# VH-VL binders against q86hw7, part 4

Target 1, 127 residues: q86hw7
Amino acid sequence: MQSVDPQVVGVGKQFVEHYYGIFDSNRAGLTQIYQQQTTLTWEGKFLSGADAIVKHIVELPFQQTNRKINSIDCQQTYQPGIMITVTGTLIIDGEAKNQLKFVQVFNLASNNGSFLLINDFFRLVLD
Key: E = the ipSAE of ESMFold2; O = the ipSAE of OpenDDE; V2 = 0.75 times the mean of E and O plus 0.25 times the DockQ between their complexes.

## First folded at step 7 (VH-VL; framework fv_adalimumab_6cr1)

Design b02 (at its last look DockQ between E and O 0.04; V2 from the best seeds 0.00; counts 0 for: pae O 9.5 > 2, placed apart)
Fold by ESMFold2, look of step 7:
Structure b02 (fold): chain C 127 residues (1-127), chain A 122 residues (1-122), chain B 107 residues (1-107)
Amino acid sequence: as target 1 above (127 residues)
Amino acid sequence: EVQLVESGGGLVQPGRSLRLSCAASGFTFDNYAMHWVRQAPGKGLEWVSAISWNSGDIDYADSVEGRFTISRDNAKNSLYLQMNSLRAEDTAVYYCAKDSYKFWSGYPFDYWGQGTLVTVSS
Amino acid sequence: DIQMTQSPSSLSASVGDRVTITCRASQGIRNYLAWYQQKPGKAPKLLIYAASTLQSGVPSRFSGSGSGTDFTLTISSLQPEDVATYYCQKYRSAPYTFGQGTKVEIK
């Protein structure tokens, strides 16, 4: 059985760190990550395009999140891209007693030496 | 259509107990936190208690802590408030209110019941 | 605990007037502020959340502003159906404290 290319894992983990760093401190800054062609499914709600996606995220009725990451799995996709699956728990506004399990999937496409976020799926995991 | 229907109010003497119920319909009850809010006659709104979607987190206003107990039965789509050691100052209309955001506690209350009157009088 | 203070306690205005209600928190609450409308004999109804976001179905003449400690509810052109008591509320963490209310009447 072979390992995933370390460069793929490195890029994927760096993306996750960058994304959640912005989300958890300055959600409006996610306009730097979401593109016109990006789609997000957030708890079953489909959103298309950077403006709609960032508006949705900014309007969530809380100010601060932090999270405990359980797993990050990365795989190369065809015509080089990276699929990333993240599981963990969320803590909202410092209330550790309200920990919520989540999964998020990112699909990055290779774009002339860099990566572009194309698809994003976010789900709370019931229990 | 979201509906919340309170019941169990009435006239009761100080020191006695009363149990309020709230029957919920029109939404997935076990995905949302629930609240009790009261309003004394001619007065403003006072938050009383909250219970998370899975009963894992419960909060009370200082004025009722130790005397009132909030609970829920997710199989029956029902919210409860057990009120012990009732006092005249507990006289109010008691509202059941739904938290507005799935699983994320402490958000605005988007749906309210019509209330049930509790009168505590000698 | 954070105290929520509304002003004025009551006001009278004519149909078409601009009406402004203020809510002050005793310490910063970011934008965790909601406004409710309660008509006589009725249950409260959510109008605004996150200080400035209108709840679905609320007429555009209602607006909210502010952050931190100072918040404002504005009715740009008062209508007869807007006769009600308005409450602000701090949310996100217990206690979910309400302001004392502002009664709005038509002259």
Scores: ipSAE 0.007, ipTM 0.610, lowest interface PAE 9.3, mean pLDDT 89
Fold by OpenDDE, look of step 7:
Structure b02 (fold): chain C 127 residues (1-127), chain A 122 residues (1-122), chain B 107 residues (1-107)
Amino acid sequence: as target 1 above (127 residues)
Amino acid sequence: EVQLVESGGGLVQPGRSLRLSCAASGFTFDNYAMHWVRQAPGKGLEWVSAISWNSGDIDYADSVEGRFTISRDNAKNSLYLQMNSLRAEDTAVYYCAKDSYKFWSGYPFDYWGQGTLVTVSS
Amino acid sequence: DIQMTQSPSSLSASVGDRVTITCRASQGIRNYLAWYQQKPGKAPKLLIYAASTLQSGVPSRFSGSGSGTDFTLTISSLQPEDVATYYCQKYRSAPYTFGQGTKVEIK
């Protein structure tokens, strides 16, 4: 059975860890990750560029998030880049009733040996 | 401007311990993996150790494994190298170096400190 | 572990000469190869990464090529300020092994 390159998985998981660490502790800090060429579809809303994306995330109507990751899958793309799918549970403002399932997809592009977040998709999964 | 300043070097006898520090400024320290690289007098560069941005991933060269400990304090923008059981062959200028890319380890070292000299001699 | 071997260990050339330094990895490292310049008494400076990408601020007379196991650093027209020792380095995964270095001098 074929397996994904461990380096790809490692990079992907580290990215996810850092991304959600920032998101849950200081959303404004996401300027560290999003770039001007990055695009995000957040709950169906299309956003382009770090400034617009971070502004939207910061202005979300909650103060605290806690994320429990259920799965992280990574694949190497043709570039080669990395595509990451994440599923988990998002708890908002510490309230159990605000516990929401989500899926998030990241597309990281390689650029001269580095990786850049190019595409981001976030969607809540409702029962 | 990115700045890395090593300190703690000096003369020590074999078997003794020494702790090096590296003070970082001019960049978001906790976004980057950090490295120690040493250079014996008149010799080439030798990678010593690496630590990821959150200390979750640590690596050592075989030559120092079990004797040296790399650590960091992101709140203080500081990198450390605890060197135990020092040997004569550990004599070198020790550089701290910044990994090039955010969050992911294992990329070229784009900034280096001036180095601090460690001399191990009886 | 992967060994990194540079050639030559030292060279002397005239100002304006084309200088070529090679670096060989004992195993394939894709393009995860960097070149550093170290002048006497100074810290190393990153010149090239990803085998062929020039670091910002580095003169265009420097170039890198190669992939897999064989890599080359080229100085198209050697200048006096290029007197230094040059190191290749594999990265991406530990150990981040350096080549033994190539000392470049002016005749």
Scores: ipSAE 0.011, ipTM 0.633, lowest interface PAE 9.5, mean pLDDT 92
ESMFold2 (binder alone), look of step 7: mean pLDDT 94; pTM 0.951

Design b03 (at its last look DockQ between E and O 0.04; V2 from the best seeds 0.00; counts 0 for: pae E 12.2 > 2, placed apart)
Fold by OpenDDE, look of step 7:
Structure b03 (fold): chain C 127 residues (1-127), chain A 122 residues (1-122), chain B 107 residues (1-107)
Amino acid sequence: as target 1 above (127 residues)
Amino acid sequence: EVQLVESGGGLVQPGRSLRLSCAASGFTFDDYAMHWVRQAPGKGLEWVSDISWNSGDIDYADSVEGRFTISRDNAKNSLYLQMNSLRAEDTAVYYCAKDSYSFWSGYRFDYWGQGTLVTVSS
Amino acid sequence: DIQMTQSPSSLSASVGDRVTITCRASQGIRNYLAWYQQKPGKAPKLLIYAASTLQSGVPSRFSGSGSGTDFTLTISSLQPEDVATYYCQKYRSAPYTFGQGTKVEIK
């Protein structure tokens, strides 16, 4: 049975931790992640560019988020990069009894020894 | 400041049609689900219909299903309610209401318009 | 569909009194419960959501509690400006059913 490169998995997991760490603590800080060439489909709405994406996320009408990650899967892309799928639950503004299930997908491109977020997909999964 | 302004109400005879409008401002309209809620004179609140931000999901109360059509024009920041085959029991003040979370429909109604009166009478 | 039943339908109390309104859901709705205040001739106003969280700008004399099927709205010290009809509402999924309302008046 084939396996994913452990280094790919390591980088992917570190990215996820870093991304959600910023999201849950300071959404405006996501300017560190999103690039001008990054695209995001948020609940089906297409957004392009760091400015538009971060603005959208910052303007979401909640103050606090807490995430529980259930799974992280990583694959190396054909062109040097990493595709990541994340599933988990989201608590908004301390509504602990109203956990939201979500899926998020990241596509990272390799860039001079680092990685850039190129594509991002976020959806809630409703029961 | 969030503002919702209903219009289109009036007096109509049973069986006729009427179209209500709701003009929204002060928030990113196309990020939120919108609702219609009505209140018959001297009675309680009754949820009528909802529509998701992209019109992909629509729900109706059983009492209006098949007769009313909810729609929106995000370019005009407008919500509509086409009411056909009107009945006396449809007489009510009709409110448009904003869902509280963007893209995540099914939460509370955090903002309401002042309503528009629809009177169905022969 | 889930039915929402409030109790009482109406009440009259004195200024400063503690007032409690109950709302019962025919099935469990977790804490997906909101309370609204509607003053005569006005649109409803959101008071409480998630059963117990006060909406911004709502006086602290208002509080909500409960989960599952039984919920309560409490006004710790009734004020003249609290004269209104109060509605509970289930949300999260359609239909967004309201209780029949509780009319609160001052003696």
Scores: ipSAE 0.349, ipTM 0.834, lowest interface PAE 1.4, mean pLDDT 94
Fold by ESMFold2, look of step 7:
Structure b03 (fold): chain C 127 residues (1-127), chain A 122 residues (1-122), chain B 107 residues (1-107)
Amino acid sequence: as target 1 above (127 residues)
Amino acid sequence: EVQLVESGGGLVQPGRSLRLSCAASGFTFDDYAMHWVRQAPGKGLEWVSDISWNSGDIDYADSVEGRFTISRDNAKNSLYLQMNSLRAEDTAVYYCAKDSYSFWSGYRFDYWGQGTLVTVSS
Amino acid sequence: DIQMTQSPSSLSASVGDRVTITCRASQGIRNYLAWYQQKPGKAPKLLIYAASTLQSGVPSRFSGSGSGTDFTLTISSLQPEDVATYYCQKYRSAPYTFGQGTKVEIK
């Protein structure tokens, strides 16, 4: 009876693939995604603005990440935009025996037929 | 090289069923929404149905809702259309089409198969 | 639902002529409008999206304009290979409604 607009799902999926493609290959490239108005909460630490956010991410104490996406959920927001929730598993520096569960939430604002990242939340999930 | 190949069309009597298949290659199939579009002989294009990359979001045209079921098997790079309770007005060439979603530009259908003919007559 | 109406339903023109096809949406669709070309016996091919952006590999003699409810496809100099039926389509969300088509022929 009820469904999410396929275009909302498509936007969310492509954004997630683009974001993690850059993060997992070369995190410095995330300057093309984060904006001056973007905020990030990373494991409880609040950061504002592209420069601070990218510096934090680049300086994280690992070289390489790989991940498997378990779910991507998307909903249109009123303002308008798209809220995206991602769950998955993360392997840091090839340590496959220590797979880390994560959740990440992105809030995209509509901008002339495309979208800007405005909010980002990242958490490791502990059992 | 993106390729979409439809199959499963044929001549059927009203009230019967057919299942169409679309085999995809040349792109990462489970990254994209997929569509069925049909064209009655001598007529224009009519969108039939779409399905999201993970099958979580499906829509149908009013004319086929309740009778047709779209599905996909991402492991086999295949899109399907189960057509039940066929009617004469369902006679058409059926195309599968790839959505070319771009984060910056929205949805459009950038690649199409060559189509498979379904004829429903008594 | 949004209806898409094309004009004319058919036309004939000479090689080299400027050809104009219009498409009207029953409600505003901003620039979420695509144009497709379908040659006889072939599948449709995407020409233009976002009302005015040429798809990769499409000849520059094709152009699109418009926003809201009124859209135009223009072929600046008709060529023999442009004989086809042209369709506009609303996209972005279901239903992905097509116009009824405009058949272009060479006289």
Scores: ipSAE 0.006, ipTM 0.540, lowest interface PAE 12.2, mean pLDDT 87
ESMFold2 (binder alone), look of step 7: mean pLDDT 93; pTM 0.944

